# Ledger of designs, part 32: VHH binders against p49116

Target 1, 238 residues: p49116
Amino acid sequence: EGPLLSDTHVTFKLTMPSPMPEYLNVHYICESASRLLFLSMHWARSIPAFQALGQDCNTSLVRACWNELFTLGLAQCAQVMSLSTILAAIVNHLQNSIQEDKLSGDRIKQVMEHIWKLQEFCNSMAKLDIDGYEYAYLKAIVLFSPDHPGLTSTSQIEKFQEKAQMELQDYVQKTYSEDTYRLARILVRLPALRLMSSNITEELFFTGLIGNVSIDSIIPYILKMETAEYNGQITGAS
Short names: E, the ipSAE of ESMFold2; O, the ipSAE of OpenDDE; V2, 0.75 times the mean of E and O plus 0.25 times the DockQ between their complexes.

## First folded at step 24 (VHH; framework vhh_8cml_1)

Design j6 (at its last look DockQ between E and O 0.49; V2 from the best seeds 0.00; counts 0 for: pae E 2.6 > 2, SAP .669 > .668)
Fold by OpenDDE, look of step 24:
Structure j6 (fold): chain B 238 residues (1-238), chain A 123 residues (1-123)
Amino acid sequence: as target 1 above (238 residues)
Amino acid sequence: EVQLVESGGGLVQPGGSLRLSCAASGFTFDDYAMGWFRQAPGQEREFVALITWSGGVTRYSSSAKGRFTISRDNAKNTVYLQMNSLKPEDTGVYFCAADRFGLELWETEYDYWGQGTQVTVSS
């Protein structure tokens, strides 16, 4: 039936809020993160195989893997986002909360370690020099993961995942013929994604924007909205 | 008063080993990631190793990797640095540092520092 991904799915261009403030406030961070989240979900929506699964299954898939997709997006867009600066800003904001005794010691440790994991993952991906095609296929692999609880059409999802893996393999073999172990090196990074807490990610990047609303609850709306509607609905009209 | 007191430094021959200790007091030890830094004469202080709050994660500089091991005993409020296969270039003052956030990249934000212990590797 054709390839799972086309060249159009390789393009993943994040537009950051402008202008970049001298001080990265919570709003800027949340808006940047929201844009990435939207881009990631829009990307998923653009895949014919994803569409073929139906609205309910699509929503369930994204709910299950949004953190992984988002994290891959962070890695992919780390330079454009100035991710290191964003993370530093997040840490600074947390530091203020710590000084005000708003967080328990255990929670601080959890949150900070999560930030560490995010940073390390992104650094590792940068070190591997992952290209746009590889990112696209990796995102597809995590998107079409059949092992999440509560999913329907798991057989079909598995087929799509396999197709993504095969296409990635073919691409790597063709593009990086001198590096026979590249495929293995990039695939072994995927487990790190599942070690990261979606709740903590949500808290770090989105709490200032969505308040008491969960990413889980807004995913169906994001998947249905048009790009033009996003800025008005998600980022909040001041 | 917050104190970090390093010990275990000394003179050792190339290929030898040392075990540094850093005893912490005056703060909640298990709330901080602990790190080791060193400063050679005429050089800037450089990162050597880091261990997170519970010891779940360790990091090493490229020079230390494979030769040094950082560990901690929260019951004793102590962090350790086992240094094996020492080289002359490892000579310097070794500092213990505490970081509540445990982020290596932000060395300047370490909260507490020890006075350091001298390590000399010479034939």
Scores: ipSAE 0.122, ipTM 0.587, lowest interface PAE 2.3, mean pLDDT 89
Fold by ESMFold2, look of step 24:
Structure j6 (fold): chain B 238 residues (1-238), chain A 123 residues (1-123)
Amino acid sequence: as target 1 above (238 residues)
Amino acid sequence: EVQLVESGGGLVQPGGSLRLSCAASGFTFDDYAMGWFRQAPGQEREFVALITWSGGVTRYSSSAKGRFTISRDNAKNTVYLQMNSLKPEDTGVYFCAADRFGLELWETEYDYWGQGTQVTVSS
């Protein structure tokens, strides 16, 4: 019934912790990443098609795709987040662990390969100059992915994904009518999101979480969170 | 002794192709991201391409993207650069470089460098 996304779903404004510290530390990085995560989940929750799938399906769907949504958010917000500076700070911390022989060579390679994949993805998205409408539809295509294991209602999820793809196609054709290949260039970037490990993303960006809580374990809570609480997490309001 | 030895350079016509090789020894090749850089006379060395230890990530300069392909064979401790549709602007000395664990995110200050191989593109 009607479009999958409206103009209200295009708004995606990330607010960074203030004031910015003189030197980036783990707490600033984790707070910044947490704001992006909550903004991404609030965005998903606001979509009527998502709401229509029911709470069990919503939880399963977000568990399957949160890292892809987060990665799209990193690409979209890379400038406002100063993502290159954050990644440099993470690498500097890693180098200290290497000098102290606290990590195996295999682990270092695993983490660094993830950082390279992330950097390459964000660079490719910036080169394409993806706009806010395009990001919104790409996020919807990622959110409504029927091929993740363990999902229910996969036929309905597939229909929503097809609708997101159709609406993206219509938007690109209307807005970028002189660029015949823009849609194809955008869509071929999506497979790179599957290269991102959710476990490594947690280790890179969410080291400040209390205890050993995983993002997977808190997703049901985040999805049930009241709007006021949600906005507090996004903005860091006390 | 660490060695990076480039080969495969030469004189080629515009539009032609060359395949560069870089044979590595004296270090654990599988721990290194491998890169290609080039330097024309009177110019600063510039990044061309990079490939991680697994081959899972490649990166190209804007001038190389779509024309050059970096690859590696870890069994042979060798990295390659396939250069197609060569232009006179591609002329220069091409250097192989190694970056342990890929820690140089900005593609500078690599741990080891080869001596270079000359590539000349002219009619």
Scores: ipSAE 0.428, ipTM 0.777, lowest interface PAE 2.6, mean pLDDT 87
ESMFold2 (binder alone), look of step 24: mean pLDDT 81; pTM 0.827

## First folded at step 25 (VHH; framework vhh_8cml_1)

Design i1 (at its last fold request DockQ between E and O 0.62; V2 from the best seeds 0.00; counts 0 for: pae E 2.2 > 2)
Fold by ESMFold2, look of step 25:
Structure i1 (fold): chain B 238 residues (1-238), chain A 123 residues (1-123)
Amino acid sequence: as target 1 above (238 residues)
Amino acid sequence: EVQLVESGGGLVQPGGSLRLSCAASGFTFDDYAMGWFRQAPGQEREFVALITWSGGTTRYSSSAKGRFTISRDNAKNTVYLQMNSLKPEDTGVYFCAADRYGLELWYEEYDYWGQGTQVTVSS
């Protein structure tokens, strides 16, 4: 039965597109976000417990939680990505649309509320100094959520989630033994992920995707990719 | 005419509480994120708290977190700052500010500012 995650699941190295343009544009943002998405999907696919659930269940789980995994990835990689600079560029583009009367006031508020929520989530995670082990277990907790509609094997999914929770607890207790409330402070951040809109995430980070295709529709193809092809997408090579 | 009018400042002892109010007029209040800033004697103006138009997102400086609570009443066009467990370091002029659509993610150039209300924490 063994541990749910190994040290190989803790490594989460995002490589940014090169060269960095002097002014960030939609293409740079979308390539950066795509690399994070592919890295997150490869991470999920590499977990033996995930592999054991079968392809249909895998697709259903990832469709249900990809935005939460992506958002955790944004928080984990915020410094490497220069996420604050990316968000500033997005807001500048919104300001241009406002000047040209291209967006309704209600839509502007909807998008800006999402950006504020995302920024606050990432700031709260940075303030807590969440480490790579903690991120890996948090991602596992959101991945193995048994309450999504249409899932099979929900009892086994629940067992995996419980195992992720117990292993996180044990890790925090051992590594941060003098910080009694660290686990509670970390876990209280998870409900904020449920408030993130996948549609707005797609608009903010994936507007350059080919053919106006939703992330939900491409997940089966990403999960079936060969490892070498996967690594090419993560680094942008070939 | 745009107006932001702060009230509720005063002299209070350490450990005490104050509730600041900021009444807004002359603009569509529901389109603005509202913030509180303060300027201590001899110091630069600093961020204290912010609340989005719906109340759906709040942010606090590290010195305010856990002690201060920002809220708003859109029916009254008013934003509030409840300040508890006040310390002498909280002394300063408190300003209300408005940021249309919350576009100022880093607090640099808010659209409108009040004239401020004095808060003095002294035994």
Scores: ipSAE 0.523, ipTM 0.829, lowest interface PAE 1.8, mean pLDDT 87
Fold by OpenDDE, fold request of step 26:
Structure i1 (fold): chain B 238 residues (1-238), chain A 123 residues (1-123)
Amino acid sequence: as target 1 above (238 residues)
Amino acid sequence: EVQLVESGGGLVQPGGSLRLSCAASGFTFDDYAMGWFRQAPGQEREFVALITWSGGTTRYSSSAKGRFTISRDNAKNTVYLQMNSLKPEDTGVYFCAADRYGLELWYEEYDYWGQGTQVTVSS
């Protein structure tokens, strides 16, 4: 059978739009987020086990977990993305909307709390000093979650998740042998991902997508996108 | 009239504990995120802890984390700061603040401030 992940799946290099503007407008934020989303989806696609599930199952799976994958990606790429700056910009844009009375008080609270959760999650991950292997396995665990409604091949998905977990365990034991509870500390962060609203994430990061298309609707297209096309998009866009 | 009234400050030995309270009045308390700030002598006011409306999410400064706990009782319109393992560096005036939309995450603008309560950690 072989391992679920290989060293090739550890690499997760996000290319940001260049140059970074002094003012982070909605377009820049959206483009940055889109690149991360694409990278995350293509990462998933590069996993043989993921491919083995078939196109329909793959699509459903990603639709179910894209927010979690994306969030892990944000955490992993926080420095490269200047995530704090991006979030600050988002908040600033939101503040303008608030001042213009475009949002209800309750909605404002929801959105702000979401941003708070997101920031805290990323900070917590940074504090744990999660490495590339650990992120890869965590993403795999999140990706191969069988408990989402409407999924097919749940037994197979569960099997893959178990493999990811086992491989993570082996890695942590080998690499961080002196930290007995590192695995547990890492895994207990995963529930926080499910407290985050995909809808709010989408609104915050992907507002202004061309055609006002939902992430849910574009996932199949992203998954079918050729790697060359993806690379072309990131190199051609500035 | 909007009021935030801090209490619970005082003189304490290093390693000691204090529990600060901030009683709010004059506004809808549960509509505001609450926070604690402090100002040491000769220094700028700094963030200590924040708590969201429902109390479900908190944030702490690096200095406060692990030692301080922020909580709130919306029924009593009160926010608390339990401070354990106090250090001389924790000395300062502690302020509670209210922010309706949680902009305190990114800005230093808050809707309401208390007058502060003195905390002195000294042998």
Scores: ipSAE 0.305, ipTM 0.697, lowest interface PAE 2.1, mean pLDDT 90
ESMFold2 (binder alone), look of step 25: mean pLDDT 83; pTM 0.840
OpenDDE, look of step 25: ipSAE 0.292; ipTM 0.674
ESMFold2, fold request of step 26: ipSAE 0.458, 0.310, 0.206; ipTM 0.796, 0.707, 0.644
ESMFold2 (binder alone), fold request of step 26: mean pLDDT 82, 83, 83; pTM 0.842, 0.838, 0.834
OpenDDE, fold request of step 26: ipSAE 0.091, 0.104; ipTM 0.582, 0.572

Design i2 (at its last look DockQ between E and O 0.71; V2 from the best seeds 0.00; counts 0 for: pae E 4.8 > 2)
Fold by OpenDDE, look of step 25:
Parts: structure tokens; C-alpha cells; sequence
Structure i2 (fold): chain B 238 residues (1-238), chain A 123 residues (1-123)
């Protein structure tokens, strides 16, 4: 069998909505997030190993790890997205909600902690100077996680994850031969992804777009979305 | 009356260490994220470190990372800043600040401020 990932899977180019508004409104934020989500899921769909698992298993995997994939995408696309500005805008909108007494004190704390965790994670990834190959492999490792509840074909998923890990190891050894512990430093960042709430992520980035509809419910639709439809959303949405 | 009282500042040689303390009173301490700021002469006040309500998250400026550690003791209503490997450029007045909601990502607007404690790093 060939490699899990090819050079085509390294490319991860996010196109932001245009024009950028003077004030980052909820729509802009949600559209940006939606594009990233679509890109992430379609990236997964482009992996032959992912396709080999079948539609039901694919859907289950993405449902289980979409938040982690999305977060890695945020880290990877932080500069293009102006993530700091987006987060600031999100906080501003949150402040309005607070002023309207829509959130409990405990909920406010939870949401803010999540935002800070997210920002710190992205900053930590930037500090490590993670490259496109490393991101691709990290996303694959996250995608092919066999330890989520309710998954089928866990043995096969595990094999794909191992393959991703091995390929990452080989890449890091080859590319960063002088940095003996780079692989370890990269991998130890992954646990931070699971400490972040998917519900809070959904609320922060997608509530204005999908309303009461959950990301879980739209994942099958996104995965079935044609490339033309995706491209249309990328180029036609403003 | 809300009070934040900093202590622990002083003169130290380059490479030395200081531990700053900030004692809070007059408000529910564990309802606020706590931060440290500093201001050098003729410069603007700048963010140094932040710690969330329960201490679950800490954040540092680029200059502080790896050298400074922020911590808090909610039972004592106190926030700390351990400063190691101090440099002359770390010289300034260090301020303790409280932010109820931690909404300011750029850490420009806090609810309460201390009067500050002088830190001087000089050979």
C-alpha cells in the first residue's frame, strides 16, 4: 500500500470572504468559520484511506473529531484568517450578550476560558513553526482516532492512525534531523485539542449561521457536498 | 472599597529573581481573572501575564514567556508573579489588575488596578 498522505494533501488554502468588512459582524465570522470547516472536511474526504472506510464510518469519524480538525485548521490558517481579530470580534459580541444578561457567570467563564485555550493553542503551534506537512499529518492522526465511542472498523482506523504517525515521524526525521525531539514536541500538543469543548466552539463560530442546527447534523451534508458547490460558496459568498 | 496592593518589588541584578504579590480586597477574588502589567519610564503600560479565575489558563507576553510564572491563591485572595532571569529591560512599575470577565483579549481594559510596585534590574 502507498502512503497515507500525498503532497496533494499538504495543500490547505483557505479563502476568506471578501470584501472584509470594517466591522467583523457575526455573518463574516460564521462564513469564515464555515469555509474553514468545509475545507477541513473536504480535505478529509480527499484522503483515499478515509474514503475506504465507507460513508457511515466517515461520518462518525468526522462527527467525533470535527472540533479538533477545525481547531488545527484555525491554527494553520491563523494568519490568513486574522484569527486574533476574529477572536476579538467574537469577544465583543460576547460582551453584548453579557450586557443583555443572556449568560450566567459560570457560562461566561467557560466561554472565555475556551477562547483563551484556543488562542494559546494556536500561539503554541505558531511558536513551534509547524509546517504544512506536519499539519497534514497531525490532522490525519486526529481524524483517524480509534478511541471515540461508537466507531466501527476501529482496527482499520488504528492502522491508518499508525501510518500517519509513522509518516510524520519519517518526515520530521528527514526534514528536521537536527531537532531530535521535534516529533515529541509536536505530538504533545494534541491532548490540548480534546480539552476544548465542541459545543462552545460551535456557539462561538457558527451560531449566527446555523442557528439551532448542530454541526453534527450538517456534517453528512458537508461531506456529500460537491466540489462545485463548495467552490461556489467559497467564491460567491460575501 | 476595592484594593489591590502589590509587594515584592525592589532592586535586583541581571539574572536575578523576584516574586511579586498582589493582595486583593473589597471584591470576590475568585470571580475575577487577574493580570500583571508593567510600565517603564516614558513607555506605555504593557501586558505581562494573566491567570483565569481558577488558574486553569495562564497567558504571558512574549518577553515574559519562559521566565515569568503567574499563579494565584484564591483562599488568600492573592496573585503572584515569579520573575526569573531578570533583565534590565524588565525594569518598571509592575501593576496588578483584575478583570471580571476577561473579555479584553488585548488586556487593555481591566476593572481594578493596584498602585504598582517598582522593579529595578541593574548591575
Amino acid sequence: as target 1 above (238 residues)
Amino acid sequence: EVQLVESGGGLVQPGGSLRLSCAASGFTFDDYAMGWFRQAPGQEREFVALITWSGGVTRYSSSAKGRFTISRDNAKNTVYLQMNSLKPEDTGVYFCAADRYGLELYYEEYDYWGQGTQVTVSS
Scores: ipSAE 0.338, ipTM 0.690, lowest interface PAE 2.0, mean pLDDT 90
Fold by ESMFold2, look of step 25:
Structure i2 (fold): chain B 238 residues (1-238), chain A 123 residues (1-123)
Amino acid sequence: as target 1 above (238 residues)
Amino acid sequence: EVQLVESGGGLVQPGGSLRLSCAASGFTFDDYAMGWFRQAPGQEREFVALITWSGGVTRYSSSAKGRFTISRDNAKNTVYLQMNSLKPEDTGVYFCAADRYGLELYYEEYDYWGQGTQVTVSS
């Protein structure tokens, strides 16, 4: 009926923990990543079409796509996060784990290839100069994916995804009328997101010192939070 | 003993093509990211192309992108650089390099280096 997204869904402002330590540690990386995750979940929850699907469907949908949504957030916020510095710190920590014989060679290769794929994805998005409206629609296309196993209401989810695609097309054609192929170039970046491993994302960005918890297990809690509590988690406030 | 042996260099005219090969021995090839670097006389060695152990990621310098293609054949322990649309500024000695797990990728201190093969592009 109306647009899938409103202007309130374009704003995506990440604030980083302060001060930034001279040497990045696991705590700073995890807090930075947590703020992005909560910002992304708050964004998804605020969409009327998402709200209309019902609580069980919403939980299933976010469990299926949180890593893709998070990865789009990393690309969008790469500069404010200093993502290249964070990834360098992660690689440095991996070198220590290798010297201590804490990781298998196969696992090291999986993790390093994931890091390089992530860097390639973020670089490709930066080269295209993707704007905030385009990111919002790309996130909606990723969020409303009907092909994940175990989903209910897949017909309605597909209709919402098609609507996001149509609105992106309209936006790109009006805003970038001189660039006939921009929409195609943007959309061909999306398949790479499905190849990103949520398990490795958790290892890279969400490892804690004690009680490592999967993101999948906390998604129902995150989706039930009040808006004021979300804002506290996004900014690090109590 | 670790060896990286480049071949396929030579003299070509501008616009021509060359295919460089680098045969590797003495290490587990499948654990290494492989790269190509080049050095013109009087210049510092510069990055050209890189490929990860599986071939799943490739990276190119701005001057190589669109003209050069890096590939690898893990069954033959060999990395290749297909060089098309060659220009005089591509002239130099081309080195292959190997870095375990790609950990030191941009530090030019790769674990192993070849001796190089000369590429000359001139009229």
Scores: ipSAE 0.150, ipTM 0.604, lowest interface PAE 4.8, mean pLDDT 85
ESMFold2 (binder alone), look of step 25: mean pLDDT 83; pTM 0.840

Design i3 (at its last look DockQ between E and O 0.57; V2 from the best seeds 0.50)
Fold by ESMFold2, look of step 25:
Formats: C-alpha cells, structure tokens, sequence
Structure i3 (fold): chain B 238 residues (1-238), chain A 123 residues (1-123)
C-alpha cells in the first residue's frame, strides 16, 4: 500500500479575496478564513486513506479536528494572509465591544488568551521554518487521530496516523540529516493545537456574515461538495 | 494608587542566577498580562518576558529564551523572573509592567510600570 500522501497533498495555495480593502473589516476576515477552511477540508477529502474510511467516519474525524487543521493552515499561510494584521483588526473590534460593555471580563480574558496562544503557536512554527512536506504530515497526524471519543474504525485510523508519523520521520531524517532533534521539536508543537477552542475560533474568524451557523453543521456539506463548486468557493469566481 | 515594586536585583558574576520579584497593588492583578523589560545605559528599553493572567501563555525575547523563566502567583499579586546563566549583556535596570487583558498584543506601551531594579553582571 503506497505512501500516505503524494505531492498533490503538499501544495497548499491560499488565494486572498480581491480587491484588498484599505482597512480590514469583518467581511474580509470571514471570507479569508472561509477560503482557508474550504482549502483545509478539500485537502483532507483528497487523501485516499481518508476516502477509504467512509463518509460517516470522515465527517466525525473532520468535526473532531477541523480547528486543529484550520490552526495549522493559519500558521502555514500566516504571511500570505497577513495574519498579524488580521489579529490586530480583531483586537480593535474587540476593544469596541469592551467599550460598549458587551462582554464579561472572564470572556474577554478567554478570547485574548486564545489570541495569545494562536500568535505564539504561529511564531513557534515560523521559528522552526516548517516546510510544506512537514505541514502536510502534521495535518495528517492530527486528521487521523484515534483519540477522539465516539469514532468508529479507530484501529484503521491509528494505522494511518502511524504511517503519517513514519513518513514524516523518514522525510525529516533524509532532508534535515544533520538536525538530530528536528522531528522531536516539530512533534512537541502538536499538543498546543488541542488547547485551541473551536468556539472562540468561530467567534474570531467566522462571526458576522449573513448567517451564523456552527462550522460543525456545515462540515458534511463541504465534504460532499463537487470540485467545480469547491473551486468557485475558494476563488470567488461566479 | 497603583504600585509595581521590583526587587531581587544586585551584583552577580557571569554564569550566576538572580530571581526578580514584582509586587503589585492598586489594581485587579488577575486581569493583567505581566511583563519584564530591561534598559542598559545608553540603550532603549527592551522586552524580556511576558506572562498572561492565567499563566497559560508566556513569551520571551530571543536573548531570554532558554535562560529566563517568568512566573506569577496571583494569590500574592506577584510576578517573578528567574534569570539563569547570566551574561554581562544582561546588565541593566529591569522594569515590571502590566497590560490589561493583554490588549497590547503588538505594542510595548503598557498601562503601568514599576520604578525598576538594577541587575549588574560582572567579574
């Protein structure tokens, strides 16, 4: 049974909405985040091992890990997205809500702690100069996680995760042969992803469009989406 | 009246250690990210370390990472900086600072500042 991922799974090209507004607003942030979400789910859907698990298992896996995949995508695309500028705009919007007494002190602290955790995660990934192959395998490791409650086929999922780990190890050893501890340094970043709140991610990046639905509810639709429809969503083409 | 009072500075030989403390009063300590900054003679004040209100996130400058550890005790309204493997380049006045809700994500103009404590690393 061949490699878990092919070169088509390594490319991860995010296209930002055009034209770029002079000042970042809620619509630009949400469209940018939506494109990353669609790209991340299309990436997962394209993996033969993922397809082999069946549609119900696919939906359960993505529901369990979409925030981790999204966060890895933010780190990978931070420069093309201008993520620092987006986060600054989000904090400015939050300050307006604070002035209007719309949020409790506890909620403000939860949201700001999440923003700090996200920024530190992205900084740590940038410091390591994580390449596209490494990101692809890290995404596969979080996607094929057997640890989530309520999953079926956990033995098969575990086998796919172990295969992703082995292929990452082989890649790092071949490509970074003089850096003995690189694999360990990369893998110790993954626990931070489990601490990211999907609820807060939705509030930061996905609230403010016409309808406010949970990402959990739209995942089955995105996974069933035909390629032509998908391309229209990620490029803004009519 | 807001007060941030640093202590624990002094003279130490290269390779040595110091533990700085900053006692806070006059504000709700648990709402603030707490930071340490330093200023050498003739240089601009520079960031050293920061810790959020829960201790859930810490940030370090490149020069501090791996050698310094920031921590806080919210029951005592105190933030600490454990400084190990000290170098002459670490010499300066160390300031404690407070940033409400951590809103100064990319800025260094914090809400409150202490008066500073001198750290001198020399043979």
Amino acid sequence: as target 1 above (238 residues)
Amino acid sequence: EVQLVESGGGLVQPGGSLRLSCAASGFTFDDYAMGWFRQAPGQEREFVALITWSGGVTRYSSSAKGRFTISRDNAKNTVYLQMNSLKPEDTGVYFCAADRYGLELYETEYDYWGQGTQVTVSS
Scores: ipSAE 0.525, ipTM 0.814, lowest interface PAE 1.8, mean pLDDT 88
Fold by OpenDDE, look of step 25:
Structure i3 (fold): chain B 238 residues (1-238), chain A 123 residues (1-123)
Amino acid sequence: as target 1 above (238 residues)
Amino acid sequence: EVQLVESGGGLVQPGGSLRLSCAASGFTFDDYAMGWFRQAPGQEREFVALITWSGGVTRYSSSAKGRFTISRDNAKNTVYLQMNSLKPEDTGVYFCAADRYGLELYETEYDYWGQGTQVTVSS
């Protein structure tokens, strides 16, 4: 049947909106996030195994794991995105909302802790010096998670996840033979992804873009988006 | 009256350890994220560590990571900084600070400050 991932799936190049404004406004943040989201979902779409699951199943998978994929994408693209600057800008915007008393104290704490968790996760991944292959396999493992509620074809999804894990193991053993426990170190980072709220992520990165529309609701449209349209989104200012 | 009182500073040899404490009063302690800053002679004050309201998240400067541990006891209205493997460059006045929103690593965003405790690392 062949490998789950090929070298073509390792490439994950995010193009940032241009020009970068002097002040990172909500539009810039949302556009950047949108590009990453599109890139992540189209990456998933490029995997033959993902296609084999069918439209309904693969849509359900992405709905279940988009936050995790997005977060891994943030970590992977942190340098290109200037993620620290983006997060700082988000915090600044949040501060304005706080000053206007738009959020409850408890909600503020939740949102702030989420921001710190995101930052720490990305920092931890940077510290591990995760390479492009490892990111690709980690994303595949996250994508083909059979334990989300409401999924069909869970046996097949599980098989794909196992295959992703095996290929990652083989890669790490081959590439980092001197580091016996590298595989374990990178896999133990995955649970942190599920501790992060998709709702808060959506609020922080996408509220200015989608308004009252949810990421969940637009996922089918993103997955059906033509390459030309996607490219236009990357190269054009929306 | 709001007070933050640091303690635990002193003279220690390189490689040694210190545990700083900051006792808070005059405000609702668990409504604030708590941080530690330090200022070396002739230098600007710099961020060292932050801990969120319930202690669920901690953050450290690059210099502090792996050596320092921030913790808090809300029942005692106290925040701590365990400093291990101290280096001469860690010398300075260490300040405890409270941030209601726990959003910023910048000192200008903190609401309350202690007077500081001297830490000297020298042979």
Scores: ipSAE 0.432, ipTM 0.745, lowest interface PAE 1.3, mean pLDDT 91
ESMFold2 (binder alone), look of step 25: mean pLDDT 83; pTM 0.835

Design i4 (at its last look DockQ between E and O 0.76; V2 from the best seeds 0.00; counts 0 for: pae O 2.1 > 2)
Fold by ESMFold2, look of step 25:
Structure i4 (fold): chain B 238 residues (1-238), chain A 123 residues (1-123)
Amino acid sequence: as target 1 above (238 residues)
Amino acid sequence: EVQLVESGGGLVQPGGSLRLSCAASGFTFDDYAMGWFRQAPGQEREFVALITWSGGVTRYSSSAKGRFTISRDNAKNTVYLQMNSLKPEDTGVYFCAADRYGLELYWEEYDHWGQGTQVTVSS
């Protein structure tokens, strides 16, 4: 009983690697993306409802939705990250492969369509002026999604998602009482997240990791990290 | 020879509508993001709308959003701009542009441009 999220779950402060290089490179992009990923995972594991589902369910749930959480994080932190500059740098790096004819036309279009979809998602969220409370509830809605294949405890997950939806509704009605359609406008943005490819997200933001590791494979280790180690990964201090 | 040919411009009263067309030839249309730009007398050219090769993404300037609709017909190698609720500030020459694979995220360097079609909104 009690609220699904508290004020401590609204705080979502990303710090960027320093010093910022004059020309953004793969290392800076990967470090920035890694900090956001770890911040997103820290946020998810701090939720009592998430903790109550148990370790195996936690891992399955995050594997199913990490790309949606990451994409919401990109939108929320787009200004702090200078996401437009990062995307321009990513495209610049892609142009080397394109000029050398190292990618098929179909693959180029697939990757670029993903980048355009990401830009327009982030632009639409910025236009709506989504606040930190709204982002927290949207993240909870995508985290507690019972429809992903292979999940157990789907009835409990659905109850948590319904609670997140109710709390978002109450928050929006209280805080934006004169904006009748705000909740609907916010919620219709969510389906776009399911169309984002985790494979392409890894290629765009995480190619510089040791080997071409899958985010899927490291999620159990991220969720079990000690708090001190975790904070080091978020800040890059270790 | 690469060609982008705009049509459908003209004189219209405030609140009226126009539909611009841009016929493309000389390149693989399905590989290109297509955009509309406009230039008022004495002003810099400004972005109006963009659509990706599949139509899966559209983007609008703040002045166009809610009033204009970009669309494309890849079978006819044509991109359209439906312009509703026209205002005098929409007056200008409207240009069609093509960007291969959509690589120019900010339209700073474009592969192909049309000659433009005049749109004039006056009562």
Scores: ipSAE 0.505, ipTM 0.806, lowest interface PAE 1.9, mean pLDDT 87
Fold by OpenDDE, look of step 25:
Structure i4 (fold): chain B 238 residues (1-238), chain A 123 residues (1-123)
Amino acid sequence: as target 1 above (238 residues)
Amino acid sequence: EVQLVESGGGLVQPGGSLRLSCAASGFTFDDYAMGWFRQAPGQEREFVALITWSGGVTRYSSSAKGRFTISRDNAKNTVYLQMNSLKPEDTGVYFCAADRYGLELYWEEYDHWGQGTQVTVSS
């Protein structure tokens, strides 16, 4: 069998909505997030190993790890997205909700903790100067996680994850031969992803667009979305 | 009356260490995220470190990372800043600040401020 990932899987180019508004409104934020989500899921769909698992298993995997994939995408696309500005805007909108007494004190703390964790994670990834190959492999490792409940074909998923890990190891050894512990430093960042709430992520980035519809419910639709439809979302949305 | 009182500042040589303390009173301490700021002469006040309500998250400026550690003791209503490997550019007045909701990513606006403690790093 060939490698899990090819050079085509390294490319991860996010196109932001245009024009950028003077004030980052909820729609802009949600559209940006949706594009990233679509890109992430379609990236997964482009992996032959992912396709080999079948539609049901694929859907289950993405449902289990979409938040982690999305977060890695945020980190990877932080500069293009102006993530700091987006987060500031989100916080500003949150402040409005607070003023309207829509959130409990405890909920406010939870949401803010999440935002800080997210920002710190992205900053930590930036500090490590993670490259496109490393991001691709990290996303693959996250995608092919066999330890989520309710998954089928866990043995095969585990094999794919191992393959991703091995390929990452080989890449890091080859590319960063002088940095003996780079692989370890990169991998130890992954646990932070699971400390972040998917529900809070959904609320912060997607509530304005999808309303009461959950990301879980739209994942099958996104995965079935045609490339033309996706491209239409990328180029036609403003 | 809300009070934040900083202490622990002083003169130290480059490479030295200081531990700052900020004692809070007049408000429910564990309901606030706490931060440290500093201001050098002729410069704007800049962010140094932040710690959330329960201490679950900490954040540092690029300059502070790896050298400074923020912590808090909610039982004592105190926030700390351990400063190691101090440099001359770390010289300034260090301020303790409280933010109830931690809504300012750049922390331009805080609910409460201390009067500050002088830190001087010089050979």
Scores: ipSAE 0.305, ipTM 0.677, lowest interface PAE 2.1, mean pLDDT 90
ESMFold2 (binder alone), look of step 25: mean pLDDT 82; pTM 0.829

